# Miniprotein binders against 7-carboxy-7-deazaguanine synthase (queE): the designs that were tried, part 11

Target 1, 235 residues: 7-carboxy-7-deazaguanine synthase (queE), of Hyperthermus butylicus (a2bj90)
Amino acid sequence: MSRSARRKTSALNTVLRVVEVFASIQGEGPFTGTYSVFVRLAGCNLRCPFCDTRYAWSLEAGKPLGVEELVEEIARYEPSLVVITGGEPLLQRHPLNSLVEGLESLGLRVQLETNGILPAPARDEQLWRVYHVVSPKDVPVRVPGAKLHPSWVDYARATGRAWFKFLVANEQHVREVAEYVAKLGIPRSRVYIMPLTPEKLDMKELLELHSRIASLAVKWRLNFSPRLHLLVQLP

## First folded at step 5 (miniprotein)

Design p3 (from p0 with I59L A63I K80L)
Fold by ESMFold2-Fast, scan of step 5:
Structure p3 (fold): chain B 235 residues (1-235), chain A 82 residues (1-82)
Amino acid sequence: as target 1 above (235 residues)
Amino acid sequence: SKIYVLIFFEADDPEELKKALEEAIKLAKELGAKVEYTIEGNRVWIVIEGLSEEVAEKLAEEIKKLAEEYGLEVEVLIELLE
């Protein structure tokens, strides 16, 4: 308590463009069911045809927020998990590392959602220490320009802190995912398949799609991710 | 460490957008950079890698001038990745 600490940070690592901050339940991936605060960062380097969050594509969609103010806002929710998503959050990598440092200083658990086009964290980044759910868009959904950076596979092997979550519509997609992860040497224990949901499904159709993809996960010996928030009608 | 330059163009005219995109790609490649981009309607994102911080700043200024010439909205970010 008698010590004074000052952060020596540049302007580039102190401001994030934020679309929204809200509390919900993590509906996807390895932390499904966890009480979470979602931080949606602005900007994306892809234009996926099936994107549910097109409103976050532009950097102008985000309001500038200081890292310290954002940390304080997140902390007020007392979350079990902080989910940093977007757009593509690694587009704001420098101030994102500062945000992660602030959240870790409070003992908060952090998960990043990323398309994996930009490189995985280096050992000297704060991002090295947090969880990453990588959602490749080159297979099976074939978004142009969506090449997974190979460093994500190395990061997953080195840390055990990355998982790969694939959108799938049918068994052919699951087979493509299985072949893709085998070629890259990604362990099946780190692979999730998740239903690719069209915008206009009723609740019966949504449940039936979840059932079909879950059954395929069992058949192909992959993990299954629901979209739980859609099933329980949370944001 | 690798420097990434992230460019966002928005234009009302898709043809002017395409011309500005082609010139931005040419400028980056002349500097020895790797370039990837995505187009969605009247908007485009460009990702440039392989430049030093000094060269990236100069490229960002040239891209902003290019956008002014074509009457485009532009946002440029420079990210240092390690």
Scores: ipSAE 0.000, ipTM 0.169, lowest interface PAE 17.6, mean pLDDT 80

Design p30 (from p0 with T38V E40Y R43K V47Y)
Fold by ESMFold2-Fast, scan of step 5:
Structure p30 (fold): chain B 235 residues (1-235), chain A 82 residues (1-82)
Amino acid sequence: as target 1 above (235 residues)
Amino acid sequence: SKIYVLIFFEADDPEELKKALEEAIKLAKELGAKVEYVIYGNKVWIYIEGLSEEVAEKIAEEAKKLAEEYGLEVEVLIEKLE
């Protein structure tokens, strides 16, 4: 018999492995431009070739921090949005649900960034109630073991609280994303394409890449996500 | 150049997954490589920092052999770490 997520969660310590907590502007996705606090959790199940946060890959990169202490630290920033990212935050699913409960109790808006490999929230999880930006690594350049869990599409349709964000370098990538989301029944209104930014671009190259990918978003009738923080030189 | 290998195994039987993981860890240690892994349900992601491109290719070949021996699905990535 499957147990409820809440009963499973209550068996664990409310401690998270945290890499960093900092204030910035959300530079990506549907909440671009929002004053946010970023909570980067340690540990990731993937090793993407294009990953810009390789320092968070190992669980050992994170320091243990109690949920109550973390909620208090986040609240001191008075953010318009709390962005929980990583690594892969759902690897620390049980204490993450406790964190979300604490943040929601303070009226804080929460967004999770996830690779979508682990299942979407169940209705009895605190995570059911918050926003999710899912970054599938199935397409356009597949990372080993990166198959999107099908429950994320159901979650998006049921709640309206999930979007799908894809890293793209060229028009062929956009075509593959368009085919992928059509096959899965993901509405175009919930899809973002975002520039795949190589490590050593100057500002002119970075702006030209953004312009090219934005133009493709218009052509393919998809939403565009910048990497605004890179353009304005924020963390 | 520093190279890493990502090995993904998926099994119907978690016990077969455990055997393959133990053999992969043993191989990495014998080669003096750093190894980490994540297990979730019937899936495991194994990360090994290879000493060279030749060592990374050897690790990838051994991973595929382990998958065949234990009846696992396997995917492998070899890439530059830095």
Scores: ipSAE 0.453, ipTM 0.795, lowest interface PAE 2.1, mean pLDDT 87

Design p31 (from p0 with L6I T38I V47M L77F)
Fold by ESMFold2-Fast, scan of step 5:
Structure p31 (fold): chain B 235 residues (1-235), chain A 82 residues (1-82)
Amino acid sequence: as target 1 above (235 residues)
Amino acid sequence: SKIYVIIFFEADDPEELKKALEEAIKLAKELGAKVEYIIEGNRVWIMIEGLSEEVAEKIAEEAKKLAEEYGLEVEVFIEKLE
């Protein structure tokens, strides 16, 4: 019965709440510079004060869109990478696995952006075989309710398909990140620090912040993630 | 300026979690607040929007009382956003 219940639930729940679908360049993380289609899913389990996408917080911000229709829309862009983001995409886990299956069937590469609060994929999920960029909110600036699920560290070790990306404003933040990842056993090769960008920076200030955080990445022997889309004024 | 109260509950028993959630929703509605919530297994996030600072503090206190009553772990944050 569990199998028939799963099939029935999957068939009935093949709809995602989607805020937007657009082509751009991946500006962050290990795939920076890649021509990508972004799929922003609605709903988030956090209210981060530094959030750039507050319009996606509510599930009602998303329009219901069938998995099949979404796969077709994504495919028309002919992307090198599909970036599934939000909100928190794992809140729509069941139809998300169906979306990933459809995208894989077309040979498309998929990257998920997640806050890491919900468990990492299990081996029987389609999500097990795609790339994940986990953005913990435990450190350095703690967001309430934002405890990293320990399964993400195990998933990263087992698969080599997860990276951890941290927002940092200064050297003390970098020190706290370094201590956190050492304690959890996350290899430095899987760690990115990224500038925590206040809402109102001009281009000179934005570039100076990037330079400062990149210099800290070199000093602390961590990877650096830009926010390239902000620097080149893309969505 | 908007005020958000974020309430996080975690429990071993999902049924006790649901009871606390129902009481938290009822309280927020009685105070005229807009409420969103997300349930995942043994965890719930309750996001309450558009409150005054006085009402936000009252909700935070009641959330902690509910957690103690139902044996839940609780984290409450009041965030004032531009």
Scores: ipSAE 0.091, ipTM 0.542, lowest interface PAE 5.7, mean pLDDT 84

Design p32 (from p0 with L6F T38F L77I)
Fold by ESMFold2-Fast, scan of step 5:
Parts: structure tokens; C-alpha cells; sequence
Structure p32 (fold): chain B 235 residues (1-235), chain A 82 residues (1-82)
């Protein structure tokens, strides 16, 4: 392909459908408490009953933004962490790799939130080099269509850059998670359990649920993820 | 409220997956429905919206027939979203 054709094709392939960009504190997972910029991409390949971001399900929910424009917008926040979430970000895999390349060129730490249905990054992708928090929807409450791609376990072992985060409501859920990760050979050190929060909890109920799930994490020797943003009332 | 049909195909053979995908898209368009799809490796997700309940059930049944014909694994979800 000629240089002019390649530049034109590259420009068309470096557009992301973006729902929102905002600064907050990462409330979940291994980077809990980090000052972050959240980039919510449009489109999702699941319809989770407990989903709190249903407005991001359709690709049409996102506005088209060029990768260079988006990198500049993110950089203005001077974040300690860039959290790319959605929907399911890997549905926009090609331009997402370009975004990651731009962010890494600025020395920014990047974390993806993914449901893990689509394959883990290959070694020749820019995505290979960033952190991934994988939220399988196979267990403990199976979401129709959900199946963790086996390549995520290999990626986690090879890179040390993936963790697995599970929504749990009770001890039976924790037991099912423990059995699931043992069967797949996922080290407990890479597993987080997080409270499955019903829509109508007051602050006392929310704190009590966090305390209960944290106690189960200690008992089962798993990591605990809060939903810190809910406790401190940030987006 | 709108009705959505989510179709998930998985195939060992990418060529059979492509044929089934093309037929599913054609059927959805013939029924006047909006269709979005996402393909990655040996899997495809199809989202069809703007359907009546009767049309949604017809699409679901046809998706299952396509999966049987082309030797694919299939999951179909019908949801009414307000």
C-alpha cells in the first residue's frame, strides 16, 4: 500500500466510540485508591442483569473520537492511571491498541477492564504491555453468552499483568469462585472478590456488605476489592 | 420499549462462521431490523434491535437452525428493554 493510502486507512482505523471521559478515583481491583482518568468505550457483547452502565451497551452510545485527540484529552488530567472500560473495550480492539500506544508514549499507566470473552492480547499487540482486570461472567451467577476465553489464564501466567475480579453476594458464591479458579489454574493471589451491590442499599447496608465480603476474602485466602467510589460517593 | 435479540456464535471453522454470520445479517435486514455484530477469532456476537416479540422469536429460531446447519455453537437471548 502507498504511504498516502496507509495514512488515510490509519486515520479511519484510529477512531474510538467513546461514551465518557472523566477523572475520579479507581474504586476497584488492584489499583484501588489511585487517581485515575476513566475512558468508557461504547458497545458490549453481554447484557448483565446487574449492569449499572446500560447506557454504554450500544456502539451508537459513543461519539467518534480520534486517538490523538483522546490521548491529548486524557493527558490534560495528568492521571496516575488511565482506566479503559466500557461496555467491552476489546470490541474496538484495533483503535484501542493505537490508543494504548499513544498513552504509553507519554509514560502513562494503563488498565483495561474486560469481561474476558474476547481473547487476551497477543505479544505483538500494544495491549500485551498494559494491565488487565478481567471480570468473568461465567461464575458465580452465570450471564447468558459469557464464557472466559482460555487465553486469559495463559496471558496472566506469562505476563503477571492480569487479575480476575468476581462479583459475590454470599459464601456460596465465594466457594464457586474458588472452585472455578482452582479448575482453571488461576493463582489465588490474582483473584479478587468484590461485593455484588443491589440497587437500593443505604450507606450502612453498603458498609455491612463490604465487611461481610472482606471477611470471606480473609477466610478463603483471596484478595478483596471494595467498591470505594460507592462508599465515598464518586462516579 | 424495544426488543433485542443477542446471538452468540462460536465455530472451530472460521469459514462456516462467516457463512452463518452473513445469513443471519441478511435475515435481520429482510425483517427490517437494525443489526450490529462483533467478530473476533472464532466467535461472533450479533445484536438485533427494533423487533416485535413475534419477529424476535422467529430470528432466534432461525439462528439456532443456522448453527445446526453450519456446525456452530450458539446462544440466543431475547430481552425487552424499556
Amino acid sequence: as target 1 above (235 residues)
Amino acid sequence: SKIYVFIFFEADDPEELKKALEEAIKLAKELGAKVEYFIEGNRVWIVIEGLSEEVAEKIAEEAKKLAEEYGLEVEVIIEKLE
Scores: ipSAE 0.015, ipTM 0.429, lowest interface PAE 6.1, mean pLDDT 83

Design p33
Fold by ESMFold2-Fast, scan of step 5:
Structure p33 (fold): chain B 235 residues (1-235), chain A 84 residues (1-84)
Amino acid sequence: as target 1 above (235 residues)
Amino acid sequence: SEIYVLIFFEADDPEELKKALEEAIKLAKELGAKVEYIIEGNRVWIVIEGLSEEVAEKIAEEAKKLAEEYGLEVEVFIEKLEEG
């Protein structure tokens, strides 16, 4: 293999395809309200009909950025939490492990948002040590091709560092989620239900939807995730 | 419309993985497809883009045969990129 080919191969192993980096408030899940830097990685293995970030579906949507440069950019924001999202960030697993190592060396807390289709981290991965919010798309929303990898349940039990966040529109969806997590042996304490928000809701409708889903969370003894950024009009 | 194929390979032996990866890259290039891959120890993700549905299905079948030949775990996803 030529030097040029070796250099290109090496770059692919140490470079992340990044769509955007921005500061905001984490609006969802167990860390709701935390000052965060969001790192959106390119590429996704699903095509969800309700997806808000379709521009990130292709790997070519991301600009190549070296792990060290990205760590320095993130650190300049002085965040309380680094949220790595996408697309599906586990598509770029090797350089993602290197990014996590760099961020942890600076004492930064890292949370990964994943659809859970690809396997959970192995014990020798840097990703084993960080927080994961797994958003299954097989139940209740039934996205074609989506199936939660069973290793995520084992990872959650072994580490206590994974939560499962489900999009729900009504009580029937909540019932399906309750049955799903019971069958998989996921504790209710690790389960969040979150409003499935249609594109054209006014603020009153958005608040009423949040209220209904929150009430169902109480009734079914599950945790509730808002979409706080939508309520306060942040990215 | 653009179609992509995502191939995941996992092997106990990194040398078996390397041989399978080289064959997969060669096949994709012979078909005129864009190919990117990510290597992580004993695991590889291969993304092949710019395909017709017929070519995507052929690549998926060849990936499964390659996994059987080299004793690899394999997962394959075929997806269409939505415009607009």
Scores: ipSAE 0.006, ipTM 0.214, lowest interface PAE 10.8, mean pLDDT 81

Design p34 (from p0 with T38M E40L R43Y L77F)
Fold by ESMFold2-Fast, scan of step 5:
Structure p34 (fold): chain B 235 residues (1-235), chain A 82 residues (1-82)
Amino acid sequence: as target 1 above (235 residues)
Amino acid sequence: SKIYVLIFFEADDPEELKKALEEAIKLAKELGAKVEYMILGNYVWIVIEGLSEEVAEKIAEEAKKLAEEYGLEVEVFIEKLE
């Protein structure tokens, strides 16, 4: 490789805009209950009405951190799982691949949370090798601009490393999800439904919503994701 | 309430995307709007905020014209959040 090409590649791979890094329990999806470090990247390509992390929407909300520095910070927590979330983390795709490479070199398990608008990883990306929880926002919640990229279905079939997690409020939403995943050929075993939680629910209301959506998951033969961190009052 | 215009451009040629993006940013700034954007290979998203409904519709229409001018695929959405 030429020096110019090496210099360009290194420059593209060096810095992420990071909103926050913190330890908690993964409250959602297939790894619910796992001791995790959360890395929230700045920037988002959607403006969801129900978004509880609006502070991360702008790229300018993130502090520039070098990949090596971020890997060292994450490693100090000794996590069972590294959850990379945002905003939309795939907006910072090139330095994200370098972060994943560094984390894998330490034997750390990595999960990405993504809205699935941008293409799934290619085989030559470091991101190909990690877990992905894809949260489509086109169905049932109908966020403008939120079309799922079809490559995520291919990625899930090829690797077994993607799951699809849908926000639902009622049985009509679950019906729409069932029709959507059938149309796209997503196996039900890879599908989670999760309560769409309005602002300012008390604990009794939150538990009742979880119970209702869990019952619908059983009825429709889909997996259920809680929002465990909300139930146990963790970040 | 805040009004957001979400613009998605896609093309095979990244250089044509950059030209359309520059024109869209210039238009939004001339209208006094706040702009956020990202270029991702052959894909660009742009978010414009702080608009009236009338100005938002005008920006949406201009985005479609820019897409036609530069041979791009385009999707435009107007979102009003209370």
Scores: ipSAE 0.122, ipTM 0.588, lowest interface PAE 4.1, mean pLDDT 86

Design p35 (from p0 with E36W T38V V47T L77F)
Fold by ESMFold2-Fast, scan of step 5:
Structure p35 (fold): chain B 235 residues (1-235), chain A 82 residues (1-82)
Amino acid sequence: as target 1 above (235 residues)
Amino acid sequence: SKIYVLIFFEADDPEELKKALEEAIKLAKELGAKVWYVIEGNRVWITIEGLSEEVAEKIAEEAKKLAEEYGLEVEVFIEKLE
């Protein structure tokens, strides 16, 4: 028989499915180097072949936690930045807005990491006021079904609170990113390229890949994101 | 406001999964909705946008019926954007 009891709904305002909460250093994007607490939400609407967090794809990978309980847990870390990631955190949009409200009430800075398939925040959402790092998966990595929602470009222009972070392996990928952002009207100042790290790189290979992609960022006048946590062997 | 329906299907037989996916996409398009999906092996993830609340519930019900018909595991989420 089908498991109809597995039906989920975002009508619950105060419960999130959480895979893990841990302290580390933000290794990527505009806040690289910041002491952060990471909140990994369960569930994803993509299946990227290069995904490092495949264990978070299912909602069943997450423990149900109340927003109030989660805010208290995060606060105990005394972080400079709260990084909400996943899976795809916007799959749990309704309780996520409540979480953001709780975190902002404590004066905590919040950054969301999203694949950008679901729409950008509306002006009346708590999410409108926080930072967003959007990682499109349609270019250059060509994940099926990963079309960026156009509202993210409008949100970035309206607020200055979104950046676009692209995984790249070589100069052809950087060229494709440059063409993509030009076509969509994304300012270069909002664009990061980041090394697409294949499996089983040793530290020398990882550093050499970082150096190559950083050099391409300079050449193409784009921002560079490291994967700092990989270089310093943090989670 | 915009309403999203997110559907996950998992099947033992990838061919049954493909047929269920094609029917779900057809239903979403007939209802005037935009659809995104990802397939990997015996699993598929479908995102449907531009729905009214009534239509979203209908799509969720139809997804469960397709899962029963084709012997799939199913999970459905309805997300409302204010």
Scores: ipSAE 0.015, ipTM 0.407, lowest interface PAE 6.2, mean pLDDT 83

Design p36 (from fd4 with T38F E40Y K73E L77F)
Fold by ESMFold2-Fast, scan of step 5:
Formats: C-alpha cells, structure tokens, sequence
Structure p36 (fold): chain B 235 residues (1-235), chain A 82 residues (1-82)
C-alpha cells in the first residue's frame, strides 16, 4: 500500500464531532482579516463565564463526520485559511491529526484555536506543522481548571508557530499579562491582547473598548487583536 | 438558565483519579444531574449539569472531601449560565 493510500484509508475510518462548518473572516489574532473556513469541534474542558460558544461545550453537540468528508467540505469553500476551533479541539486529538494531514495534502493553511490546557504537539504529530493560537484562561481572568501546559512555550520557541492571546478589560489586566509572559519567557512579538467584551455593549461602546485596548497594546509594546467579526457583524 | 458545576482534579495516581471520577459520577447521577468528563494524563475535568439550587453546593463539598482524602489538587466552578 502506498503512503497516500494508507493515509486516505486511516482518514476514512476517523470521525470528528463537528458542531458547525462555515465561511467567514478570521476576526482575531495574527491572521485577522483572512478569508477562512471555521470548523467548530464539540466538547470543552472549561466553562468560561465569558464564553460566546456555549452551544459547543458538550461532545453531544457535535455530529459525527468522517475526516475525508470534512476535508472535501472544507475544500469546496476554497479558503485562504482553515480555522479549527471549538470547544477545545485537542480533546479530539487523534482524529484532529488525521484532519490536519488531509488539509495539508491539499496545500491548505491551518490554524488551531486552543485553551492550551492539553500538551502542545509532539514532533511526530501532524499538528506540529500547523499554526496555533493559544488562549490561556489562567490569566488575567482565572477560569478553574485552566492551567496552561508548559510545553506550549517550548513549542512556540522551537517552531515559531504559536501565539498567545489574552482577554483584557483594563490596564491592570495588561500588567498581569506582561508579568505572566515575562515569567514564562514568551517573546512580546508572540503575544496578543484582545478586548474582553461584556454581553451588553452597543457599537459605540464596542469601538471605544477596542480603542482603549489597542492604545494599551501600543503602550506595553504588545500586539493587538480586535474582535473584527463583532465590529462587522459576521459570525 | 442551567446550573453548571465544573470540577477539576489533578494528582499523581491515575487509579486514584479514576476512583474519584467514578464516585463523582455516581453522586451526580443520584442527584439527577447529567455528567460529562474529560481525562488527560493526571488531570480530570468533570462537568455536571441540571442540579437544583438546593443541591449544587453538595457536589462541590464532596469534591473537596475526596481531594483531601486522596491528597489531590481541586478547583471548581458553580454558576447559572444561559
């Protein structure tokens, strides 16, 4: 059996619990503004009070979908970026590696969104080769169970394929983030601060919050992530 | 809105963590709740949904008791969410 035939056979026998697949613009992080297909996987090991995707928390929220089927569905969108998110995608690690293999075989750029609780990819995983936006939930707004796995810092240094994105509401939060990343040895060039958006904000308040957090990013020499999809009213 | 209880255990012995998971699942089911859990190495996350106001704290108390008994780290979150 050829390598290609073996990989294809493995992918056909691998299933992911998928909540939704849709095209949009990546609104956050280092690839903000990119035409993307979002693949939301089911299941999450956290219950963040500020979570926007509570409907994805349970594994049962996802429909079983074969890796080969999912690769074909994604390819039909002709995306510049495939964003794999959740829930927590690394809870479905084994089939996720198969999905990444299929997507890379088509030359598609892949970004994973993760809470960073589970270990970073090992060198022998397909996931080693793709981009990761790690969103720690242990600072500045502590979520129970949300301890960042230390291997993510090593992965970022070894590959240059991980960034760390933090939700912040004020300057005290930014100071806490700066202390956290300094202590872990994360370069400021790999750090994004993003507005923590309360449920009750009108467009003027949303813009003012973005402006304040962006100003803090300049002051503290960190990267800024908007929540662009909220500003342009896309999913 | 529903009451969610998230309990996190961290320890060194996977067999002890499995026993604690089984005890927590049993208690949650006896209280009429739905349980979901996630295991990775020496870490366990337990999510309990559908507890009444009167019994939600009982789950947290049992988690603390089991953590003390087995010498584990425990964190928990109890909240009404959507």
Amino acid sequence: as target 1 above (235 residues)
Amino acid sequence: SKIYVLIFFEGDDPEELKKILEEMIKLAKELGAKVEYFIYGNRVWIVIEGLSEEVKEKIAEEAKKLAEEYGLEVEYFIEKLE
Scores: ipSAE 0.299, ipTM 0.695, lowest interface PAE 3.4, mean pLDDT 86

Design p38 (from p1 with T38I E40Y L77F)
Fold by ESMFold2-Fast, scan of step 5:
Structure p38 (fold): chain B 235 residues (1-235), chain A 82 residues (1-82)
Amino acid sequence: as target 1 above (235 residues)
Amino acid sequence: SKIYVLIFFEADDPEELKKALEEAIKLAKELGAKVEYIIYGNRVWIVIEGLSEEVAEKIAEEAKKLAEEYGLEVEVFIELLE
């Protein structure tokens, strides 16, 4: 359990609660196919019904790791991309900025995956300089409490370092996404639709779902994100 | 299936936020529920699990009452996950 991020001393601000660190292939979003190290941070401010990583919901699911120790561990993998995910990584914002600074000092490319409920980075944060894949949960999947913070649209326009990745199950969902991004002024080039995968699909069903959503992406002139790791059976 | 109550408190005063959080945790425990929380800035997220629909509704009503008593903004959601 966290008491308060703002009450942490400078020493405590260099510790992250980490669920797992592992090498794999980024299976989703604009960097699909990239050899990556995944850093899953603990804690989440949502309880999505379709969540694949419920084990990361609690901050207590994470082991405390110093930023310097974590940077060294990540560097040993020699990754092309560091994917910081969770839970919701921005819940650990202060030590996360320190992690990003350490990774950037090594010339490593960093991508954050976030639900976008918390504000986008400010210009004076290290997080301002890295890539963000924002996965809104208000549209179309309607998760309680999942309101996209409006600063993410401004951040995307200002930096070109944010993309918006939406979980979709059918054409009605894609229509809702298209209306949502048009209303917010998000360019279609920054929008990905990705299959909402039920917990237990066989490989044929998984391929058919991917094919259906990819076809809808073409029809609606949006980018398509697979869940490649599921198709090739990687973590 | 499980029932979750998600409570979001927001306040300018961190001490009032903490008092409301402590009361919400106490209520959840008295009702036999599992409670988790996350504090970030001037906002707190509380997740309460292991509830009946009746108990979830009672917690939601009490959360709104606590927000009024401590001068907080509040959002409460009840989610049924199968």
Scores: ipSAE 0.024, ipTM 0.462, lowest interface PAE 6.1, mean pLDDT 84

Design p39 (from p0 with T38F E40Y V47I E75Y L77F E79Y)
Fold by ESMFold2-Fast, scan of step 5:
Formats: structure tokens, sequence, C-alpha cells
Structure p39 (fold): chain B 235 residues (1-235), chain A 82 residues (1-82)
């Protein structure tokens, strides 16, 4: 057994700071359309100007929940997928590994949403065994402080359990994404482009944006991610 | 104390990681802080409870200096709990 699994640590290492837990449909990425429970963890290492969840930026925004209590709460929903998101969930890495272990013990499928600045899982982490949707913020949106850790490309190649999801507003963004993933050796089959949705779009504008970005995905031979929850008005 | 410092070190050489970890723990304890850590291969997560915001900032600064000294990648996050 790893030394990390043998130690008793502070409440910080056995407690997750959780902003919200709710059932919905996964609206994004490779599991779009799946009945899911979303677990939003507090704390983020970026301050993206387009962020929809600014209320989760501070770790103090989260309620302290024990891993066992959170596993039980998630299990009551009987989800097909558990989506762990945030903030940046990897900031709470050790209790997150314990959460994943608990969820896997119940046979639940887990997906992590991450900005990819912190390194990909090591083989001795429980996180090695789950799915990851990595949303780089260095290209094309150029958020200050963002840089994709190269270990995510290695992890994706080794496991087949990571995809890369890019926010795009126009064709120039798609071109930058195509050049970026080619340079890093990321297969196009693992790349999703997703509409960067400005605040205050009406439903017609939202559909037109989705159509435009989807057309660009076809043109550039990339996968398309909708923001399905926005289109069907779910959380 | 209500202030925490999260430090993440990554190293190509596990021995360099171990030495940096030992120095970070020693420094934090000399400053009166509580320290816990977890090792995952060539990476370590360190969680420190500081005495004050000033001590937390000093710990964060010293962690970055240790990373530069030992050629490590470092990520540091300070957060406050009410």
Amino acid sequence: as target 1 above (235 residues)
Amino acid sequence: SKIYVLIFFEADDPEELKKALEEAIKLAKELGAKVEYFIYGNRVWIIIEGLSEEVAEKIAEEAKKLAEEYGLEVYVFIYKLE
C-alpha cells in the first residue's frame, strides 16, 4: 500500500470543500446527454474573464463535507455518471482521490473537469482510473497564468481516458486550436471545440452560435461539444 | 489558524523531490505551522496551516525559492477559512 493511503491527516485531507451537488444532464464533451450528478468543488487557480462560476473561485465558498458523507449523497441520485468539476478540483487532490475510490467502490463512472494546469494523475492515484475532460485556457482564450501541463498529453496517450475541450468564438480560434494540438501531438479524435457563449444570448442567438461552431468543427475535422444544458435550460 | 497553504512540487528526480520536501517541512515547522503531505510518484502535495497571513505568505515565498533551488515545478495556493 502507498504511504499516502496509510496516513491519517488533517480535516483538509479528509474533507472536500463543496459548493453544490445536483442532478442534471451532462451538457458538454464526450458524455453529452448522460444523466449525471455534478459535484462542484470550491477553489480555482485561474480568474477567467468569461467564467460562469465565479462564486466558486474561493475555497471558502465550499461547505466542508467528509468523503463518506459525499459518496452517500451522490449515490442517492443513482447517476449514470458523476461529474466532478469546480473551480479547479485538482486543488483538493488528496481528498479527491479518496472520493474517487469511494465512488468506484460503488461501480459509479467518474468524469473530472479540469483546466489542466496541475499535472495529470500518476499511476498510484485513484484519479488515474477515471475519465478526464481537460479544458486548456492558454489557447485560444489566453487566460493569464494558464499553461497546459504536458503530462496531460502523455496521460491521454497512455490511458485513452482524457479529452481536450477548447472554448472558441470564431474561425481564428479554431485555427489556433488546430495548430496548438498539432504542435503538442494531441490526436484530433480527442479534441472538442465548444462555443464560448457571451452573457445574455437569447435562444435564437445561442442556437445560431452552436450551429456556427459545429460547422467549423466539420470544416476543421474536430469534434463538437454543445452546451446542451443551456439549450434545454437545465443547470 | 484559519489560513492554509497548498503546495504542489513535481520533480524529475525523486531524490531532489525528497530533499525539497524535507526542507519545506522543516521550514514550516520552524515557523510554528502544522504540515501534512502526500507523495504520488514524482510529485508531492503539501498542506500547511499557518499562524497568520504573514506566515502563510512567507511559507509560499520560501516554497517558490526551494523549487527554484532544486529545479522543481511548483504550484502554491493560499486560502483563508472563516
Scores: ipSAE 0.032, ipTM 0.490, lowest interface PAE 6.4, mean pLDDT 82

Design p4 (from p0 with T38F)
Fold by ESMFold2-Fast, scan of step 5:
Structure p4 (fold): chain B 235 residues (1-235), chain A 82 residues (1-82)
Amino acid sequence: as target 1 above (235 residues)
Amino acid sequence: SKIYVLIFFEADDPEELKKALEEAIKLAKELGAKVEYFIEGNRVWIVIEGLSEEVAEKIAEEAKKLAEEYGLEVEVLIEKLE
């Protein structure tokens, strides 16, 4: 079967478990401020104590949607960026590759948010060609079951399409992140630190936390990611 | 409150991993718990939910015993929601 015929067949019959699709502004990472459509996939292989999307943990939390239907829904938003998140999107790897193929065929820019414990994309995957923000959960505060797959470091070096984003609460956390990325050989230019926001911070506390973590990013020569959507009260 | 248990197993031998997974699923079913699991190569993540605190501790202890029996690395998280 030709590549074109194979791709069309996969897209038509592939199904994803989807929790929600909505338009917002990307509030985090290298594309902060971009008009985006968010696609939250169901299922996660971790149970992070600080998780704010616990409703997406189970695969059964997702509604089954065909890839073609989902591509059409996303396209109606005319987004500058498609953010595929979850749970852990790579748990639905096969249909996710079909979704990415459909989105890229429309010229849409795609970013995947992943915990990085499943292997990075191989060259023959559609996922090889899109952007990845990897959020390791083995540092600074280790989550049981969370070990970054070493292939993500190789993927980042080979493609320049992966960044590593870490939740930090204080300078000790930043020190641990700096040691971790140095040990793994992750370039500093690919590293973001982001405020670990506890539940029920008021706006003054949230801004003060952002200011502290941003100052640490400057001190440690790392990139800073805000949680912009929290500051401007968007989803 | 609702309690979740996450069990992570890592094995050098995929067959030993499969045996430990089968025993963990059997235990969860005997306790009437809802189970999801995810496999990647020599690793498995098992999520058991809808547990009481006492049952969660028992499952965690049994997971550690299974890991010792089958020569696996194990990590366990018990999380209480509210």
Scores: ipSAE 0.388, ipTM 0.741, lowest interface PAE 2.6, mean pLDDT 86

